# VH-VL binders against Regulator of G protein signaling loco (loco), part 5

Target 1, 177 residues: Regulator of G protein signaling loco (loco), of Drosophila melanogaster (Fruit fly) (q9vcx1r247to423)
Amino acid sequence: AALECRVIVGYLGTIEMPKQISHSSKLQTVRSCIRKLRQEKRQPTIVLMCITPDSLSLQSSSGGVLATYSSARLNFVSSSSESENRFFGLVTSAVHNTQIEEEYEPSAGSAAAAGHISISHSCHVFVIDTKLIEHAQHLQRAHEFRLQCTRDPISNLCLEFPNNSEYVVNLVRSMYT

## First folded at step 20 (VH-VL)

Design R1 (from N2 with light chain Q30K)
Fold by OpenDDE, fold request of step 23:
Structure R1 (fold): chain C 177 residues (1-177), chain A 123 residues (1-123), chain B 108 residues (1-108)
Amino acid sequence: as target 1 above (177 residues)
Amino acid sequence: QMQLVESGGGVVQPGRSLRLSCAASGFTFSDYYMHWVRQAPGKGLEWVAVISYDGSNKHYADSVKGRFTITRDNSKNTLNLQMNSLRAEDTAVYYCARDSEYIFTDYGYMDVWGQGTMVTVSS
Amino acid sequence: SYVLTQPPSVSVAPGQTARITCGGNNIGSKSVHWYQQKPGQAPVLVVYDDYDRPSWIPERFSGSNSGNTATLTISRGEAGDEADYYCQVWDSSSDHVVFGGGTKLTVL
């Protein structure tokens, strides 16, 4: 059984990227996305993030799968800042085959509609609930998601309820790096 | 190192025009919104204008609307402020500043500032 | 027009905590940014997005924002902290950037 990591996080939303992002601007892009969604003062939706070497999935408390991303679709992940590490953004990619229906005038030979492959990017923003760090505080939530807590022997904290986004970010990075 | 350098300040008479310039370096200029902010002697900061990363959107403070024009040349990493019909109350140090916003239309914080250039409007 | 109100001056003894307030109608729904300006210098960002801080700014600087008041807190005040401090927001209704009137901090 592939090693699976599970973490409870708040989902704020997803933003479609309006343009292609350079490698050098990935961090800035994530920060902008986080800021945008935070400014909207959205209430986070609690979700279970399941991380395997091959895929990342989001699940509801009912056990329904909300989203699944293969490791190949994971482009970038980062926390908001060093000083604010509750928020983190995940950038995913999608490949779209756009058939350019070139309305060619009938006389020019059927140039094969060169399907242009376009790649789009989305930023998914999450937040760590710091009110759920203590085991006594997250028992109900753990039960709702049918989770059995795993205590870290060093910190004595439950792995499923991290105290910051760094742990999650590192887990996700391990999938595509 | 990220840097903004203002130029073009000086002494002018009321009703005259002046053009300020801001040279950017150390970052991808075309990716950021840019602001002009001014400060009259002994007074606080006053926002003047903002321009989007591609120059498609511009906004001005009411105090300068219709008189000032903000522009940018991304090929030269330059921000400009054309000031027409200058008044005594326009006397200030003018700063250019980079907005933190990268890809969206909302304005963020100003994380990089120039040293400022002094504009004096006097008869 | 949206208006930000700051006290004109705040004084604190060395080693004590300074608090500079920025008042605005429902400012808690906005993102507040803070700038430090020393005499003869350009402003420097010290706090952004209500409570976040640039890595080169000391941890002594912190921010909060709720209701109608944002606050810049400077713990363990030092003489080097003497400066003018400005709060700033973006007003979406007017598409204007708005600064507070500024607060002169004295550490004596």
Scores: ipSAE 0.350, ipTM 0.777, lowest interface PAE 2.3, mean pLDDT 91
Fold by ESMFold2, fold request of step 23:
Structure R1 (fold): chain C 177 residues (1-177), chain A 123 residues (1-123), chain B 108 residues (1-108)
Amino acid sequence: as target 1 above (177 residues)
Amino acid sequence: QMQLVESGGGVVQPGRSLRLSCAASGFTFSDYYMHWVRQAPGKGLEWVAVISYDGSNKHYADSVKGRFTITRDNSKNTLNLQMNSLRAEDTAVYYCARDSEYIFTDYGYMDVWGQGTMVTVSS
Amino acid sequence: SYVLTQPPSVSVAPGQTARITCGGNNIGSKSVHWYQQKPGQAPVLVVYDDYDRPSWIPERFSGSNSGNTATLTISRGEAGDEADYYCQVWDSSSDHVVFGGGTKLTVL
């Protein structure tokens, strides 16, 4: 059986980052990106995030795949802080060589041939809507995404509607391996 | 423990110059924007200047622009403020403060402050 | 130049909730930060990004920001909360940091 985790999250936006920042600065950089988009006070776009060991994908309620990132493109994932656990950032890499959209995965052949191609990093920021924890409050969203809620028998919570960002961050980290 | 220690304050006559220094310890100084903030006796806080983590971007309050120069030496973990053409209204405690923003200055807040150094401009 | 306006003083009885306002044109579109300064001491950060707290600041301190007003709320006010409080924003149009004039909180 293949492992797949599905979560409903709100997409706030993407910030294109400069060239690779040192490992000691990645956490602060992601938190800065989260703060910037949070303070713009945008209305999030609700998406279905599908997490497997090989890739992470974002899907619209119409069923379209908005983005797919292979696990090799996932550089870093972090929450905003311990006291504010609704937001997280996901850093991905992209290869710039033609009319490539930021969310497209570079093919292995294109990446192998692209010695002079620039590589950029993007921080994608998401939010967890804790109001959707209760079953009655998330039914419309589940219907819109053609999703049957998977109930955890112990907690009685729907796995697709998590109550905090650390749950999603840990899912992503676990699926890397 | 993160610490900022200002030095170089004193009493000077109007029109003279003074150089303030701020020594940083307990954190990676070169990752942070740095500020000078001043407070005249019995008055509120007044922002003076900011410098980016690599020193390439600087901004000044209108009250000091053209007279004060903010600099940093990341190899010595020091922030400096060169104050030229000092006026009586420059009399204040000068604080060194660390900005938590790494990339964007639009959201900066100051999470670490020094104890301040007193500058008195009096004739 | 962007201006932040604070009341010069606020008084509250011990155990009561204090509310300190910071007024500014469209301040709700900005990130507001709050500092506490006790007499003879340097300022310390108590709230940032409208409502977040450093880990050492108790939950009694909270913030909000909407429209033209940001508010620092201190629940269950104590004598130890007596201080001057300053709001602060970054004004991107001028690239300046702006402080409010400060509010003296008295708990009596």
Scores: ipSAE 0.023, ipTM 0.621, lowest interface PAE 8.3, mean pLDDT 83
Fold by OpenDDE, last read:
Structure R1 (fold): chain C 177 residues (1-177), chain A 123 residues (1-123), chain B 108 residues (1-108)
Amino acid sequence: as target 1 above (177 residues)
Amino acid sequence: QMQLVESGGGVVQPGRSLRLSCAASGFTFSDYYMHWVRQAPGKGLEWVAVISYDGSNKHYADSVKGRFTITRDNSKNTLNLQMNSLRAEDTAVYYCARDSEYIFTDYGYMDVWGQGTMVTVSS
Amino acid sequence: SYVLTQPPSVSVAPGQTARITCGGNNIGSKSVHWYQQKPGQAPVLVVYDDYDRPSWIPERFSGSNSGNTATLTISRGEAGDEADYYCQVWDSSSDHVVFGGGTKLTVL
């Protein structure tokens, strides 16, 4: 069985990137997305994030898959800041074939509708629920998601309920970068 | 290192015009909203104007609206402030500042500031 | 127009905690940013988005925002913290940036 890591996180939302993101601006983009969603005071939806070497998936408490991203679609992941490490953003890419419906003006020759491939980016923002750090506090949530807790011998915390976003960010980076 | 350098300040008579410039370096200028902020001697900070990353959107404080024009030249990494019909109350150090917001139309915080240029309007 | 209100001055003894308030109508629904300005210098960002801090700013600087009051807290005040401090928000209704009147912090 492929090594799978599972973490419970709060999903705040997804923002479509309005412009192309340069490599040098990825961090700033994520920070802006996090800030935007925080300012909107959205209530997070608790989800299970499942990370394998090949994919990242989000699941609901009912066991339904909300989203799946292949490793190839993962573009960037980062926490907001050192001072605020509860929030993190995941940037994913998608390839779209825009068939330019060239309105057939009858007269010009069958120039093959060169399908323009466009790449879009989305930022998915998550938050660590600090109220779920202690084992006694997250028992109910663990049960809802049918999770068995794994205790970290160093921190004495359950791996499925991280205390900061850096753990999750590093986990994603280690598996996909 | 990220840097903003203001220029164009000086002493002018009321009713005259002055053009300030801000040279940006150390970051992708065209990716950021830019602000002008001024500070009268011994007074607090007063926001003057903002311009979007591509110059398509501009906003002004009521105190300068109709008299000041903010512009930018992304090819030259330059922010400008054309000040017309200057008044004594326009006397201040003028700062250019970078907005932290990168992708949205909402304004963030100002994370990079110039050292300012002094404008004195006196008869 | 949206208005931010700061006390004109705050004084603390060295090693004590300084608290600078910024009042505004429902300011808790806004993101508040704080700037430090020393004499003859440009403003420097010290706190942003209510409580976040640039990495080069000491942990002694913190922020909070709730209801009608935002607060900049400077723990273990030092002489080097003497400066003017300004709060700032964005007002979506007018699409203006708004600064507070500034607070002079003295550490003596």
Scores: ipSAE 0.522, ipTM 0.828, lowest interface PAE 1.3, mean pLDDT 92
Fold by ESMFold2, fold request of step 23:
Structure R1 (fold): chain C 177 residues (1-177), chain A 123 residues (1-123), chain B 108 residues (1-108)
Amino acid sequence: as target 1 above (177 residues)
Amino acid sequence: QMQLVESGGGVVQPGRSLRLSCAASGFTFSDYYMHWVRQAPGKGLEWVAVISYDGSNKHYADSVKGRFTITRDNSKNTLNLQMNSLRAEDTAVYYCARDSEYIFTDYGYMDVWGQGTMVTVSS
Amino acid sequence: SYVLTQPPSVSVAPGQTARITCGGNNIGSKSVHWYQQKPGQAPVLVVYDDYDRPSWIPERFSGSNSGNTATLTISRGEAGDEADYYCQVWDSSSDHVVFGGGTKLTVL
């Protein structure tokens, strides 16, 4: 019911996908997007990912909300590698009204005739910064994001600083059945 | 179990033609870029050609450009290589390989390989 | 055209670490892939995207890539690792796939 999970991840970028990917699997699409952004070899932007049953949001260290995706927009999530699970991709959908002729209202309006609706997909790629797993190494980041860390009493690790992408992938999957 | 099986190799005289075929099974063939890679006896691997998942984009090594044609038939799950004007230096085992990349123009790595078919161009 | 250079041979004692290099101009900006080929067999992918492994490849195979050199590292070398090893990149400027010349690994 009132669940909220928070994780620190690195944002690598977003690839806008065609309206549909013919005969391609969602898993292979995400892996291609991850590979494309990894090939750019850019430095990730550290963000706070907040996961609730209603939405998934990304927040900056300054507190600004960079993006919010309602649960209805979350299409798919997956990791990139079987041997190193540092990267994952999140696919979101957006509804577009691509042809609206409201400016050309001739006599009685034509809003019904102007509505063309299309769906697009975006793949957002993230990486886990494993250097932040140790408590002493993530204290500054926790302070910057105003986090009170939740420690796993068994492993003594903070849940907000995961050690692999599959943890986050499974968290997102379990939240949005 | 993903499988690639090459066929059509043999012994031919210089200047003749051969057509190689590669039968794919165990995966959605039309999702993937496909390659031909060859290996001369006792030598290393040499890339020959690539074809996009829908056949719309093709690239060739300079050593075969203008003589070889890569094609695919997605309805039959087959990859083909038409080799014209064969030369002694074309003597090699020819491998069919699946590219890991399938939706961008960048190529990835070759994750599924056939066992190869031998082409010998002599005398 | 883009060229990848590998040593023709590398030898290691059993249990020791083998390092096979792949040289190329600014190869650190490219994704490097590695293949193992045993006599009479087709190549098998062992490392991709610089340092990732297929799930069937043991963790003692690893990779790195920076500057002008990519390296395949095989820790605790054993007789079963004797093979030819090839590095491979995609060269975006030519739209060509490029293989290195191959390295014969011997475990003595």
Scores: ipSAE 0.151, ipTM 0.682, lowest interface PAE 5.2, mean pLDDT 85

Design R1 (from N2 with light chain Q30K)
Fold by OpenDDE, fold request of step 23:
Structure R1 (fold): chain C 177 residues (1-177), chain A 123 residues (1-123), chain B 108 residues (1-108)
Amino acid sequence: as target 1 above (177 residues)
Amino acid sequence: QMQLVESGGGVVQPGRSLRLSCAASGFTFSDYYMHWVRQAPGKGLEWVAVISYDGSNKHYADSVKGRFTITRDNSKNTLNLQMNSLRAEDTAVYYCARDSEYIFTDYGYMDVWGQGTMVTVSS
Amino acid sequence: SYVLTQPPSVSVAPGQTARITCGGNNIGSKSVHWYQQKPGQAPVLVVYDDYDRPSWIPERFSGSNSGNTATLTISRGEAGDEADYYCQVWDSSSDHVVFGGGTKLTVL
């Protein structure tokens, strides 16, 4: 059976990252994205995050797939700060083929419209719901998502309902790095 | 160590001009919005101006708008405040401060402060 | 213009909890930041984004923000906490940074 990790998290939103972000600034950029979305005081949407070697997907309580990212598109993941362990950002990439609509002047021949490939990055921000840590508290939510809880023998916590963002970050990193 | 050092303060007569400077070190200056904040003797903090990381955007408090100009030289890691038509009420310690935000245009918190430079406007 | 209102002074006994309020119209929809300023010194950030704090700031410092009031809470007050405290927000309508009037905290 393919290695699969499932976690319930709150989705705050997605923000487009600036162009030409250096690797050294990725962490800071993610933190800024998290901060931006937090400042907007958005209400999180509870989603199921499914993490497999091939892809990361987000699912709704109705079972609908909200988003799927192939492992190749997953660029970076990080928690917000050392002091705040509830929020984390997931950075994904997308390739855009900008077809330069060369206005067809009819006359000139076969110049292959060299499509400029551009890569964009998006930061998806999530939050851990600390109210769902205890098994008794998340039973209803587990049922809604058709989840069977897996109890960790060491922490005595259900794996599907993490108590901090670092846990999820480590899951993602361990799966794709 | 991140550091901001203000300079250029002094005593001037009303109507005169003064130029303050803030030297930044210990971080990538060009990545951050920068603020001027002032504090009159025995009074509270008053925001003066902000400048974007590339200097393309500037905003001023109403009390200084039209008289003060905020600029920066990223090649020299320097923030400046040109103060014209100075008034007695402009008397204050002037602080430069780094904004926490660099990606988005919304201003954040000020996480790095200089020690300030005193400006006295008196006849 | 957007205005932040702070009490001019708050006094607490050592070991007691100090609460400094910052009032503003619908301030709960904004991000509030707090600064500590001791005499003759520059301000120091103690709380940001309503409730977060720098790692070097003691856990005794906490923040909350809802409705029309933000609050800086300093538990187990110490003499070293005596300072002026300022709340700060950004007002999107004017694109101005706004400070409160400041609160002098005394620990006696």
Scores: ipSAE 0.457, ipTM 0.805, lowest interface PAE 1.4, mean pLDDT 91
Fold by OpenDDE, fold request of step 23:
Structure R1 (fold): chain C 177 residues (1-177), chain A 123 residues (1-123), chain B 108 residues (1-108)
Amino acid sequence: as target 1 above (177 residues)
Amino acid sequence: QMQLVESGGGVVQPGRSLRLSCAASGFTFSDYYMHWVRQAPGKGLEWVAVISYDGSNKHYADSVKGRFTITRDNSKNTLNLQMNSLRAEDTAVYYCARDSEYIFTDYGYMDVWGQGTMVTVSS
Amino acid sequence: SYVLTQPPSVSVAPGQTARITCGGNNIGSKSVHWYQQKPGQAPVLVVYDDYDRPSWIPERFSGSNSGNTATLTISRGEAGDEADYYCQVWDSSSDHVVFGGGTKLTVL
């Protein structure tokens, strides 16, 4: 059976990151993204996050795939802060081929339109629903997503309903790093 | 340690000009929006102005708009406030403060404050 | 212009809980920040983003924000908590930062 982790999380939204983000500033940037989306007071959309070695996908309660990111596109993941462990950001990359239409001045030889490859980054912000931690509380949600809960023998928590963002962050990191 | 130090305060007559400066240290100054906030004696805090991390965007309170100019020199880690046509009601302690926001244009909270510099406008 | 309203003063006995309110139209849709200012000192951030707290601020300080009212709660009030407290928001419509009028907290 292919290694798969499933977690129910709330999706807040996606924000585009600046093009020139140093590795050292990634954490700060993610925190900023989380803060920005939190400030907008958006209602989270409950999604199933499926984490496999090859890809991370988001699914709706209807079973529809909302998004899929290959492992190669997963760049960075982090929680918001030590004091607030409900929010985390997932950074994904995308490659864009920008064909610079060089206006052909007639006289200079056919300079091959060198397609410039640009990479963009997006931060996807999620939140843990702390109201769904207890098994009795998330039964309905589990049913909606057709999930069977897996109980952790040590914590006695259901793995599909994490109690903090760090758990999910660690899952993602362990899978792709 | 992150620090902001204001300077340039003093006593001036109405209609005169004064330039305040704020020296930043202990953090990457160019990454942050910066604010001026003032407080009249015995009164509350009043926001004065904000400047973006690269100085490309500026906003002012209505009370100072057209008279005050906020600028920054990232090479010198310095924030400035040029105050023209000063009025008695401009009398206050002026604080510089760092905005918590990084990269984005929305203003956050002010997490680092200077100790302030006193400006007195009196005839 | 967006306006934040605070009570001018709040008094609490030592060991009791102080609550300082900040009223604003639909303030619950905004992020509220709180500052403490002691006499002769610069303001200090005590609560940000409605309920988050800097690590160096005691756990006795907490915040909430809903509807038209944000609240700074100081549990187990002590003499050292005497200060002026200001709420602050950003108003996107005017692109201005707005402070409340401030509340003087007395612990008697």
Scores: ipSAE 0.404, ipTM 0.790, lowest interface PAE 1.8, mean pLDDT 91
Fold by OpenDDE, last read:
Structure R1 (fold): chain C 177 residues (1-177), chain A 123 residues (1-123), chain B 108 residues (1-108)
Amino acid sequence: as target 1 above (177 residues)
Amino acid sequence: QMQLVESGGGVVQPGRSLRLSCAASGFTFSDYYMHWVRQAPGKGLEWVAVISYDGSNKHYADSVKGRFTITRDNSKNTLNLQMNSLRAEDTAVYYCARDSEYIFTDYGYMDVWGQGTMVTVSS
Amino acid sequence: SYVLTQPPSVSVAPGQTARITCGGNNIGSKSVHWYQQKPGQAPVLVVYDDYDRPSWIPERFSGSNSGNTATLTISRGEAGDEADYYCQVWDSSSDHVVFGGGTKLTVL
């Protein structure tokens, strides 16, 4: 059974990237996305992030799957900064088949509509709820998501309720590194 | 190490033109918005102009609009400010600064600054 | 035009906490950034996005922003903290960057 990691996080939103992101630009892109969504003062939606070696999924408290990303679609993950470790962004890719309807006039031969494959990128921004760090504080939330807490013997904290984004970032990075 | 170095400052008479340059190094220049900010002697910071990463978008302070032109050459990692019809009130240290913003039109903070170049407009 | 208002000067004794305010209409809805400028030097970013801090800036520097006032707080003030401090925002209506008038901090 593939090792599954589960963490409760707040989902702020998703931003579509206006252009292709180079590897060197991923960090500043994530930072910009985090900043943008924070400025909008969006209320986070609490979600369960399930991480396996092959996939990352987001689930609601009702058990519904909100999104699923294969490891191949995960491009980059990072926290906003060292000083602000609550927010992190996840960049994912999507492949789109754009059928260029070449309005070919009927007289020109059946040139096979060469479907252009385009790749888009999205940044998903999350936040750690620091009010849920203590076991007594997240009991209700754990119950809502049908989670059994796993206590870390070193920190004495529950793994499902991280105290910073770095832990989650490292989990996600392990999927594509 | 990230660095910005301004050049082109000097003493000019009113009505004349001057071109400032800013050389960037230590980062991918084409990924960032760039600003010019000036500071008159003994005064505060005044924003002058901004240019997008590809040069497609430019904005100016009202005080310099129509007289100053901001440009960039990403192949040379250079930011420029063409200053025409210079006035005495344009006398200032001119700084180039990197904006933290990459892809959106909302400007971020200025995290990298040059040491500035002095422009003096006097008769 | 959007205007940021700072006190022209603030004085604190060594070891005391300095607070520099930046006033602006609904500034709490904006992201405020702070710069330190020592005599003869270029500005240095000390606080960004209201309260975040570059890793090379001491923890003594902190920021807050709510309502119509942003505040830069410098705890345990040192002589080395004497400088001019500027707040800065972006105004979406004019698409301009706006600086405050600056505050001279004296530690005596």
Scores: ipSAE 0.364, ipTM 0.782, lowest interface PAE 2.2, mean pLDDT 91
Fold by ESMFold2, last read:
Structure R1 (fold): chain C 177 residues (1-177), chain A 123 residues (1-123), chain B 108 residues (1-108)
Amino acid sequence: as target 1 above (177 residues)
Amino acid sequence: QMQLVESGGGVVQPGRSLRLSCAASGFTFSDYYMHWVRQAPGKGLEWVAVISYDGSNKHYADSVKGRFTITRDNSKNTLNLQMNSLRAEDTAVYYCARDSEYIFTDYGYMDVWGQGTMVTVSS
Amino acid sequence: SYVLTQPPSVSVAPGQTARITCGGNNIGSKSVHWYQQKPGQAPVLVVYDDYDRPSWIPERFSGSNSGNTATLTISRGEAGDEADYYCQVWDSSSDHVVFGGGTKLTVL
């Protein structure tokens, strides 16, 4: 059974988040990151998002892997708001082995540790190009990414060209919950 | 339900002081930047001041700098505006408003407003 | 200091589309927010970040922002839309909030 989902999304950018983001504020933090990158008004970079149980990857049309996030690094995903369904944010965690500085009175030679864990977070912001929903409108894009469309039997639309951000958000959540 | 309720308005002579308060409920007050916005009778909206979620950062319109002080008490869920050396042009309805942004202070909009309190500066 | 310019009034026939403009130097590089204010009431947010709506605002309200002009569009205008409308930006260079002068919309 293959559990790979592939979607075409536009990448807007990445914001490094403060490491002290509380669990209860993650939604509002993602909304703020989306707002900030939307305000920069840059053109999205079109990428192929490949979602498997083990990882989420971003690939260029040339087939190069731009980024890979193991499932353990996928912290949170959310859309901007109820009325806005084109944008979503994906939060990844990075684990760092930080060196410690001890200023205490050592009594038993506990020895310096190799390091301590430090966690940082990045928010990656994406947009859905709704002009590509209809099959005729996305043919060139599908060719560029070497995609064979998977038709949704209910909507008759291609799953690789989603019509809203909530589809992708729910797909990521279902894969990594 | 999110709610902002202003109080402390009234009639005051030029050169006097007045303190406005805004009571917040229905949201985590300490997560949000807060604004005062005023509107003179028959005129448009004029921004007055903003304060960061922890009170560490404040900005004022040029027309009120040095005379008005914005403060907040997160333990009481209140926003305050101390208005000194009042002038006739300070006559306005004063609104308390919540900023939608709370982490990055580059941009924001005001998504929750109070109903306002009237300040009249008149001899 | 940054200035936003709005026409003082706009009229629309019932059922027709109203467009309210907000002019500013390179306003297309900023996020524009729009507020509706009915007589005797506080302002209410109707559009934020150029074109987003709070979930309770009808889809008839929409926005755009490009170049030196942001526009609030109200499709199928109705009497309940009569109000003053203000555009607003945050000018990050001065850390000041700037409002436009307001536009009175009448539905005839």
Scores: ipSAE 0.019, ipTM 0.603, lowest interface PAE 8.2, mean pLDDT 84

